# Designs tried in a protein design chat: VH-VL binders against p0dw94. Part 48

Target 1, 243 residues: p0dw94
Amino acid sequence: PAGTPAGAGASAGIGSDTGSNASEDSDMFPTIVFGDTVIERKEYVAALKAQHGAARLYFRQTYGVDPAEDGWDKAHDGEVPCRWLASRAIDELRRRHAAYLIGVDLGQVADDSYASIVARMEAVNSGNAELKSDGGIVYGRTGFDIDSYLSYELSALKNAYTGDESNPGMSLSDDEVRRYYDEHDWTKDGVDGKTPLDEVRGNVKAQMRSERYDELVSQRAEAIDVTDLPWDALYRFTAGRLG
Short names: E, the ipSAE of ESMFold2; O, the ipSAE of OpenDDE; V2, 0.75 times the mean of E and O plus 0.25 times the DockQ between their complexes.

## First folded at step 19 (VH-VL; framework fv_ucenprubart)

Design aa5 (at its last look DockQ between E and O 0.66; V2 from the best seeds 0.66)
Fold by ESMFold2, look of step 19:
Structure aa5 (fold): chain C 243 residues (1-243), chain A 119 residues (1-119), chain B 108 residues (1-108)
Amino acid sequence: as target 1 above (243 residues)
Amino acid sequence: QVQLVQSGAEVKKPGASVKVSCKASGYTFTSSYYMHWVRQAPGQGLEWMGLINPSNDWTYYAQKFQGRVTMTRDTSTSTVYMELSSLRSEDTAVYYCARGRLFSYFDYWGQGTLVTVSS
Amino acid sequence: EIVLTQSPDFQSVTPKEKVTITCQASQSIRSYLHWYQQKPDQSPKLLIKKASKSFSGVPSRFSGSGSGTDFTLTINSLEAEDAATYYCHQSFSLPPYTFGGGTKVEIK
């Protein structure tokens, strides 16, 4: 999960800042698609909320201002906080949809749509409620909200990917494992020098697989083309949500 | 300008190995670009063989080449290598390196290296 | 593995006429379909990326269209220099990536 791509947040025209943040026009969420997949208003708004703190931190560190106090539509050296935030929200959605698309390719999920994720969450919640009502044993979480279900399912997709050696990048040769071990710090408190590879081999492999999966997701996210999104409408919607 | 320059043609006997080089210039070698290898037998189409990420040495090979192909890189010379072992007559082909991100098109190709396997 | 089927295998076309080449994917690849031109004894050159976007320096007579499973490369007015073999390539899946079988275009 790296910083905002330059293209998505590069411009904040002063003339564009004259748009009405207080107008009722900002209530209309534009049609957003990632290829074939419609982006729901609710998932975009959740991504805005998730990136809100990062935007405040960035503008404080870079310009000495807090958008929550100074305003989200005021330009600072060509950067407009609400547009920066909108770009970050889209990038967060790109990464999530990328992970789901890898899952689609492997037959783990039917599609990357928000609607299908909500439907699965509701099915799990209903099934657990019925089991508990019948006196059965329910293991794990019995009531997901969408944020907790997304976290759960994304972790499950990653674990399924990294746990199958047939998946690209997950078959690790002895030489690759040794080289990675040699290039990294495997010291433990109270032990001089590196912990022997035979004692940490599992951890070395797990770390390698996690890093390779994260690279795949990042590459997939970058391949989701967002240049032709209705950015002006999206910026207007975003500004209206922030007050 | 981006340029990929490959090593010269080679003639090999069955059972031998060949190592083809691809020297990159005109861009950051250890960027997010992968190097792909694609071969073309005489009169036939293009066949993807595998890829390497020069930034972290990650490789992935097509199943039919698994166990016979090795891809490596040298960041100090901006060069990628493809080695094919246990050569057979059906490995006679032009071998290309091609630059591309993952999940993306190949924007630049090497000039090709003819490998002829003859008994 | 995603299979790409190109059609036709071969076309002989009068100069200035339109050439149409199709590529069909065995499953949806959305817009992750790219076209290459390969002249005799040369390496392939990228022509069209992401189904319909021209690569730098490509003449305007070349265009691409389609999404999902069905894609088309069009040469609106064939020039002598366009005699070549054309390949489609998908980049949607996890590796391996695949190419179509090629379409050879000759001047009549």
Scores: ipSAE 0.621, ipTM 0.837, lowest interface PAE 1.7, mean pLDDT 88
Fold by OpenDDE, look of step 19:
Structure aa5 (fold): chain C 243 residues (1-243), chain A 119 residues (1-119), chain B 108 residues (1-108)
Amino acid sequence: as target 1 above (243 residues)
Amino acid sequence: QVQLVQSGAEVKKPGASVKVSCKASGYTFTSSYYMHWVRQAPGQGLEWMGLINPSNDWTYYAQKFQGRVTMTRDTSTSTVYMELSSLRSEDTAVYYCARGRLFSYFDYWGQGTLVTVSS
Amino acid sequence: EIVLTQSPDFQSVTPKEKVTITCQASQSIRSYLHWYQQKPDQSPKLLIKKASKSFSGVPSRFSGSGSGTDFTLTINSLEAEDAATYYCHQSFSLPPYTFGGGTKVEIK
């Protein structure tokens, strides 16, 4: 009795992964422009990483939730963690670019583009490498990564700005200094009470200039209009990066 | 509504000083807004003179006015002052205070103060 | 210092005609150019902010365009009330801020 061959089970056609197109769209970084400066994907992702901890902390403190556990796309009293994080990242970038633009005005840097920053970093790294090869002493890091270089260069720009009294906000009158001194506590190790102004005058001025510079950067950052950014696309991208 | 109200017209002799006031209302005086001063000589264009930050009292003056202009603020009265010393005939102009954030536009202007410098 | 050059200095225009005023910057100021209208014996009034955005209460016949170094203020259909001097202003750089020389528009 010839056993009837068992019917070839219809291989369930693996449905065409039409779902892959939606995921590809989520991975596309939208075009973001600050004026005439294009924000690169790398910049934005770095800013996200930098603000990631702050976002988690904010939602923990405010709502008692951890977006990393509960989800980045879940709304809490109208706030969505991934959107909040995206906004913070943009704000950080605005501040950075604002600081660079101040540097541009002073002729310290040519432009605020990421490419230019990287180029300067590479130039510094190359120079340091050459010095080292020649037996020179390289003070500090022999090589910068982009994050360390950004920190370094931004500090240098700030110092250059605050070191010149001719720059807006950097001229301080004696009355201003005294007033500021009176409004703040100035303690020195080994001195009981408030340190006399004459002993801390330089520090007072330095702090005043630092704060005024930060305000200047903030003002310029605010002047960068981000209302017309593709926020929805940016949120999708951000959500996709957070998993 | 935001309003900037300036002091009245002044007539001064050469070498004298003039102090113009600008009282702000309708917004938080010590917010992110700066107060700018712009003057306009008769039949001429607009000339930026300087600015003051009411929140921290820092000022910046155009080079042309350095040493002659002083801008101050009184937070208790929400008033900014512009004092110009060593007046010359060329200083005859309408002086305007104008509100604006730094790196931004001037959204509100005072009505102007005519300062006439004549012998 | 950034120099703003306006053109023309003066225009006499028939009502309902189109008016075009240009402002050229000595260097790129991106979109940080603003337009003001000043009528005789009045304070300047903001018309256009950031090259192309109309300020509140500004009639739709006013529009701004441009970026970088070249900017244009357009009045699509001139009305009698539009007789004024128009100024451009840049806020891109650190102070000092600068104005254009102005364009006087008169009605024929």
Scores: ipSAE 0.703, ipTM 0.861, lowest interface PAE 0.7, mean pLDDT 92
ESMFold2 (binder alone), look of step 19: mean pLDDT 94; pTM 0.951

Design aa6 (at its last read DockQ between E and O 0.78; V2 from the best seeds 0.76)
Fold by OpenDDE, look of step 19:
Structure aa6 (fold): chain C 243 residues (1-243), chain A 119 residues (1-119), chain B 108 residues (1-108)
Amino acid sequence: as target 1 above (243 residues)
Amino acid sequence: QVQLVQSGAEVKKPGASVKVSCKASGYTFTSSYYMHWVRQAPGQGLEWMGLINPSGDWTYYAQKFQGRVTMTRDTSTSTVYMELSSLRSEDTAVYYCARGRLFSYFDYWGQGTLVTVSS
Amino acid sequence: EIVLTQSPDFQSVTPKEKVTITCQASQSIRSYLLWYQQKPDQSPKLLIKKASKSFSGVPSRFSGSGSGTDFTLTINSLEAEDAATYYCHQSFSLPPYTFGGGTKVEIK
């Protein structure tokens, strides 16, 4: 009984995974700098997440497509969803940093860097924890995450700015207030018609100051030059995160 | 092309007021551009006086000029005005309007207006 | 208020020589320093933005450097047409804005 020679199993050549290096390069976050402030990867990724829904909505409304289904790299009338999203994320970061820079100018915060923001958050959290340990009452959130803290601190900065009439744009004349009042609808619950100015004057001024502050933030955000950012690398990074 | 054209030279007595105009052209006047005023005394450096926003609804003046300077904007004529009251000899200077986005550089300047305050 | 201290006040320089002008800020302005050139009987013109970026149409012989509080304007090879007064300025902060005292550059 001649033993049939066991066929030499063709060693499937382990294809050299040379393909892995191209994917690693796509995952590298490029260096992004707003003036002298380095933008961290985590900031950018958070901004992407925040704008993700808006991007999908925009392309649905504008082109009738969902980038999540059709692809983030597919161009529609010259617009590419991943690029659009990246741009929006950068704009959000510009606005955030602009607001902080205004705060820096006023001495409200020392720095606009992400690290400094985190440090302040941690300090607040630690203080609250200590207070609680001591039997104190912590009003509000016992602990901030970074997103909640950003919202909190930015609101605080805005309130501080708008609360001081000596700050640029925060001084309002009676004529300006009246004009603004006349140009807008002011309704109060339970009152038919436009509420008299004397009853809403504080609200009118607050809204005016809020709008002027937002304009200042917008102007400063625009002053943050992003033309020299490594956009191509940023697009690649963004695309890699959306797949 | 963007142009800022200022009014002509003025001679004033002490205690009088002067109003300098700056007519803007070549861009959307109500866009994001603020107008600044900068003066220069003879043989001296540049001194920032204040700014007015695109809509003209708010201004900010340097402390030195508070109470004496008024900046206004007329959208219909695309003109910004700077009025300086209670003039003194030390107010003798060339006054410039300069366009710039807020928090940015001045990209266009008027030709300057010489204001001479003399007894 | 941010104070900008400029030095020197005056320079008399031979053509083709290097000119260096410094500007020191009383506090950090990061990279948001501007340089203006003003020729006699003319309005100021922007030369450098963001401490080191040349404005459109500015000759390559002009360069800016620095960050934080210390800044420098350099003219690598002075030309006769460069006779002017140079001013540092910042406007990236909230107002009020300030200029340096100026540096007059004359040709020998």
Scores: ipSAE 0.866, ipTM 0.941, lowest interface PAE 0.5, mean pLDDT 92
Fold by ESMFold2, fold request of step 21:
Structure aa6 (fold): chain C 243 residues (1-243), chain A 119 residues (1-119), chain B 108 residues (1-108)
Amino acid sequence: as target 1 above (243 residues)
Amino acid sequence: QVQLVQSGAEVKKPGASVKVSCKASGYTFTSSYYMHWVRQAPGQGLEWMGLINPSGDWTYYAQKFQGRVTMTRDTSTSTVYMELSSLRSEDTAVYYCARGRLFSYFDYWGQGTLVTVSS
Amino acid sequence: EIVLTQSPDFQSVTPKEKVTITCQASQSIRSYLLWYQQKPDQSPKLLIKKASKSFSGVPSRFSGSGSGTDFTLTINSLEAEDAATYYCHQSFSLPPYTFGGGTKVEIK
């Protein structure tokens, strides 16, 4: 959307050729599949963008180099910046798709595909625009970009899971809660020492549920086997996107 | 190599309890692998009973066994336990422990423990 | 809970002939179906993962197919050592997990 500074990873787009829709990046993106779900170029590029700064920071702090200056394909003690970044982007997508697949299992969303998520976002945006045009009041987001919609929907999926005690891991016994409380520091302003369990029980339970949900997502992400992806092609695409 | 070694066969009377052990070796016991229990009555199919997570801080049981089964683990001995109470003749089965991640296949199985419930 | 319905319960098959076993899920499990083989007095062994991918060391005569709710295990040319009980299992859902009822295959 508007307001985002231009950064690395922008597509060059169509040149001066008439009758040609050539894009230098689109013909290089390999087919990537997570189980049964095709990974779209746009969602991979978005994941690269989200991880780009982290990659630059990591290589600066670890090796004293900036990949944007020294090159994204130059090895540093066996680590290659574009490969590091590609792997991080894939891991981000694994976690996101895993969270959506839990939602699919529970009937909360139809599938984990990027196209389905975009379609839901566009339906919400169209509904809000129509309500606003009719003189209605739209509370909350009046227009999502894909990043804000993903954040919103992922939070909604997590809240729906953790708010239902019938879901695996969400029914907490008194002994489990007590043990977790004993193993952590529960201080509160204005209270000397450790806050009594009865005063923080809700917070303890919420933290336990959040951690158990994140573990379930991690377990499902691990079940997305990425060993056989066309990694060499993906690395080449990634290097071509970096400036 | 990963091994799951279970305790020996047991004969129990109706109304008693049985506690079957599953001793793990050849991998980091507290890794991301869950321990599952699956039983098989004579001449019958496989029946999933429940799981315990790697740290032992939560369990999940099939509804059929809710209230009668307890799964625990002991990190110091790398052992998982399954206890089944209020035994009936219908609980006569071979009980297997099996290692696996939550959304994946069981890659290693114990040898099985025959529990016979008879008067 | 996802119910897996296997068919048939039993087959007696002439050596070298084709064996076909079906598994139907009560709701879509996409491609998350597994096939196990169990010989008498042994623990189950994985044959097929992801509906159609052979596990390491599995003879090529074993193959799997299907997606969604309908799945098939095929033994293209039955060998004597293939006499066993075969179970489908799904890995798509949150717990609880389920197995099919089993299909016993014997040599005629």
Scores: ipSAE 0.682, ipTM 0.859, lowest interface PAE 1.3, mean pLDDT 87
ESMFold2, look of step 19: ipSAE 0.658; ipTM 0.855
ESMFold2 (binder alone), look of step 19: mean pLDDT 90; pTM 0.909
ESMFold2, fold request of step 21: ipSAE 0.677, 0.646; ipTM 0.859, 0.846
ESMFold2 (binder alone), fold request of step 21: mean pLDDT 90, 91, 91; pTM 0.907, 0.918, 0.921
OpenDDE, fold request of step 21: ipSAE 0.855, 0.805, 0.818; ipTM 0.939, 0.911, 0.917
ESMFold2, last read: ipSAE 0.639, 0.667, 0.654; ipTM 0.837, 0.853, 0.846
ESMFold2 (binder alone), last read: mean pLDDT 91, 90, 91; pTM 0.907, 0.913, 0.916
OpenDDE, last read: ipSAE 0.834, 0.817, 0.848; ipTM 0.925, 0.918, 0.935

## First folded at step 20 (VH-VL; framework fv_ucenprubart)

Design bb1 (at its last look DockQ between E and O 0.85; V2 from the best seeds 0.76)
Fold by OpenDDE, look of step 20:
Structure bb1 (fold): chain C 243 residues (1-243), chain A 119 residues (1-119), chain B 108 residues (1-108)
Amino acid sequence: as target 1 above (243 residues)
Amino acid sequence: QVQLVQSGAEVKKPGASVKVSCKASGYTFTSSYYMHWVRQAPGQGLEWMGLINPSGDWTYYAQKFQGRVTMTRDTSTSTVYMELSSLRSEDTAVYYCARGRLFSYFDYWGQGTLVTVSS
Amino acid sequence: EIVLTQSPDFQSVTPKEKVTITCQASQSIRNYLLWYQQKPDQSPKLLIKKASKSFSGVPSRFSGSGSGTDFTLTINSLEAEDAATYYCHQSFSLPPYTFGGGTKVEIK
C-alpha cells in the first residue's frame, strides 16, 4: 500500500503585490520618509516578509497564538500582530538605512535610496553576465535578486568598516582584547575547555569589531526618527497585506 | 534630572598634565549615551576633543589631541575623566563634558572646567 | 572631516528685529544639523535638532531651516535674553566632530 505523500501545507505568505480585490483604500502605501530618504513600497513589503516568521514565532511563544490562524488584527494583552510586524519591519529598514548611511558617510556607497541600491545590483548582474559570456567564471549566484544583493552589500559594508582599524571603534588594544576574551567563552571543536587566546585572537578581534559596528548601526538607526510616520495608515496597509 | 558635574578649575605649568572629571547623575550611566569632551579657549569657538563609549571600552580622539588625551570611565562612580598631558599655553580653555548619542545631539553639558596653563 | 562655516561672525541687533544666521557644510549632511546657544559664562544649550526641529523648552521665535549644505537659524523677534553666541553642529557623520565658528549676537 503506497503511502500518500503528506500535502505540503501552503504557508499563508504575505500576499503578492498583484492587485487583488482588497478595498482600494487598504492598498495605498503611505508616504514614509527616513529623514530625506523616501521608503518605497517594495522595501517595506520586503521587510514585512522578512519579519513575518519572527512575528508569528513571537506571538506563539508569548501568547500561545498564531496570528496566521487567529488573525493579525486581534489584540493579545494590548499587542496587535499586524502592528507588531509593521514596527519590526520599520526597525529593520531603519537598521538597513543606518548601515548604508554609515557607508555613505565613509564614501563606500553613493546613496542609500532603494533606486540606487537596485541600480548597483543591476550593474553587478550585468557585469557578471558579461563575464559569463566571455567565458569567465562567476563565483556564486549568476544573478542577485534584491534581497540577496542587500545581504551581500550590507555584509560588504560591514566588512569594509570592520577591516579598517582607523574607523571609530575598530582599534583594539591588547588589554581590551584580553578583557573581552576573559569575559566570554571560547570553544573550539576538538578542544576541551576554553581555547587559549593566542589560538582565537583573530576571532576575538573580529567579534569585537562586529559588535561595535552593530552598535554604531544601532545608534544611527535610533537617530532615524519614526515618531511622525503615518503609523495608522501603515498598520492598515500591513493588515491588508496579511491574509 | 540629568546632571553633569565637573571638577573645579585647575592651574598648571607647561608640560604638566591635567585630569578633569565629569560625574553623571539622573540617568543610567551605562546606557547608550556617549560622553564627549569639548573645549573652548577664551573668546574662541567650541572644539570637539573626543568621545568615550558607554561601556568605556573604546575612545575616539580628534587628531589634534591624539597622543596627549586619555578619556576613561568609571562605572562604579558614574564618572568620566579626561586627562590631557604635555600642556601648553594654548591648552588654556574651559573644558566641557557633554552627553550625547552618536549621530545625535549633545543634550546635557557639564558646567565647564577652566584649565589655565601658565608659566 | 565635515567643515561648517557660519556667517556672519557678529551681529548687533535691535530688540524685536529679525536675526538670521547661516551655516554651510562642506558636504551634504542632509538634515542632520544642530544649533546651540551659548550665553556668556554658560555651557552651550541645544536649540534646534534635525535642521528645523526645536528642542524642548526653546521659544517659538527660534526656527531652523535648510537641508543638504545650507542651513539657517532665524530669531523672528530678538529678545534681550537672546544675546549669545550661536553654533552650528552636524550629527550626520561619524567622529571627528566639528562646530561652526560661531555667531555672536549682541543687543544694540
Scores: ipSAE 0.858, ipTM 0.938, lowest interface PAE 0.6, mean pLDDT 92
Fold by ESMFold2, look of step 20:
Structure bb1 (fold): chain C 243 residues (1-243), chain A 119 residues (1-119), chain B 108 residues (1-108)
Amino acid sequence: as target 1 above (243 residues)
Amino acid sequence: QVQLVQSGAEVKKPGASVKVSCKASGYTFTSSYYMHWVRQAPGQGLEWMGLINPSGDWTYYAQKFQGRVTMTRDTSTSTVYMELSSLRSEDTAVYYCARGRLFSYFDYWGQGTLVTVSS
Amino acid sequence: EIVLTQSPDFQSVTPKEKVTITCQASQSIRNYLLWYQQKPDQSPKLLIKKASKSFSGVPSRFSGSGSGTDFTLTINSLEAEDAATYYCHQSFSLPPYTFGGGTKVEIK
């Protein structure tokens, strides 16, 4: 629950020096990069928070322990909860950054940096506030927080990709659509048996495109090399956050 | 060990078609690896032709080959096929299959199949 | 599509001397550049991935550098077995994929 302390100019006394420096930077986030994109502390901490429940569930189901009660540092058959959680948070960031990198390739966004996303969110929020103040009409959300903006923008990137048939995987032949339809269940309420393809063709295509897009994102996420990250420093930062 | 073994050399007349096979072994054929086809005309560089995904349910071709190339997979034999139609003398080349994930390198290549288009 | 331009097209080099090959991308590809070696009548072999990381079993005389749009493959001391054609390739973009035009290196 740390904040950003002000004033780093005092260093009097033994305890003050060690305590002040350690406390002021006790949560110092190591430099993490995905290729050339810096990963900011705020986005990493948000990913930890989002994955916290998954870590508790995993260790409960696998080892019968709850890291929130038994400690995040205790190994269970070689798995350490804070390290598991750190790795999962990095993997979630890889997936998000991968989706943005596809957008970069297609000219939809300038880069995948967290700072760039925040700047766009703030510009949208400021523009809507000014329009509303001038008596103009604003449709949709008049203010985003970062979580809602990420969800909005990621959905927009996916829709832009899947809605353009020229993008890899988005041109679906009649044969491909028929094959997918035959392999899946297309039941509707009040219809005996499988709904005819000509009634659900649009839904079949949308699902195929969504799955292909998700696979492309997964492929790009795997290409983000994280083997050389300062994992030991990241584990220490993560453990310090969990207590 | 991963291996990609291609069918043998072929001699074809202009206007015919050719179908080259690439049999994969040493890995799970339906894994996350795509199969790519790359050709090389005599004395020339490498030219990417297209890909087929692991399950074989979609393909993507370079614009130059749209309408002339068809890629298919037979999961029961772990084999991919590339068929090139309406052959011309300019299609004389060595044709390679190559394994790779998207956004990554080609880690294994077939030995190549020489296709000669001559009257 | 992203165009890769290699230079030079050809080098004839005295044994044990340094070889430098460049590859320029038409847009930033960050560090998603690869180098392949192809000997006559053989399939290509991966040398360098991620612009500067040697693939397993590649002699240490091969090194790669660069990021963004400008990349270099260096052979620090040319051996006879290094006579080959070298291709750059990028893995940043969606398909279609392209290769550099190649650089043929031979012993002078």
Scores: ipSAE 0.610, ipTM 0.830, lowest interface PAE 1.7, mean pLDDT 87
ESMFold2 (binder alone), look of step 20: mean pLDDT 90; pTM 0.908

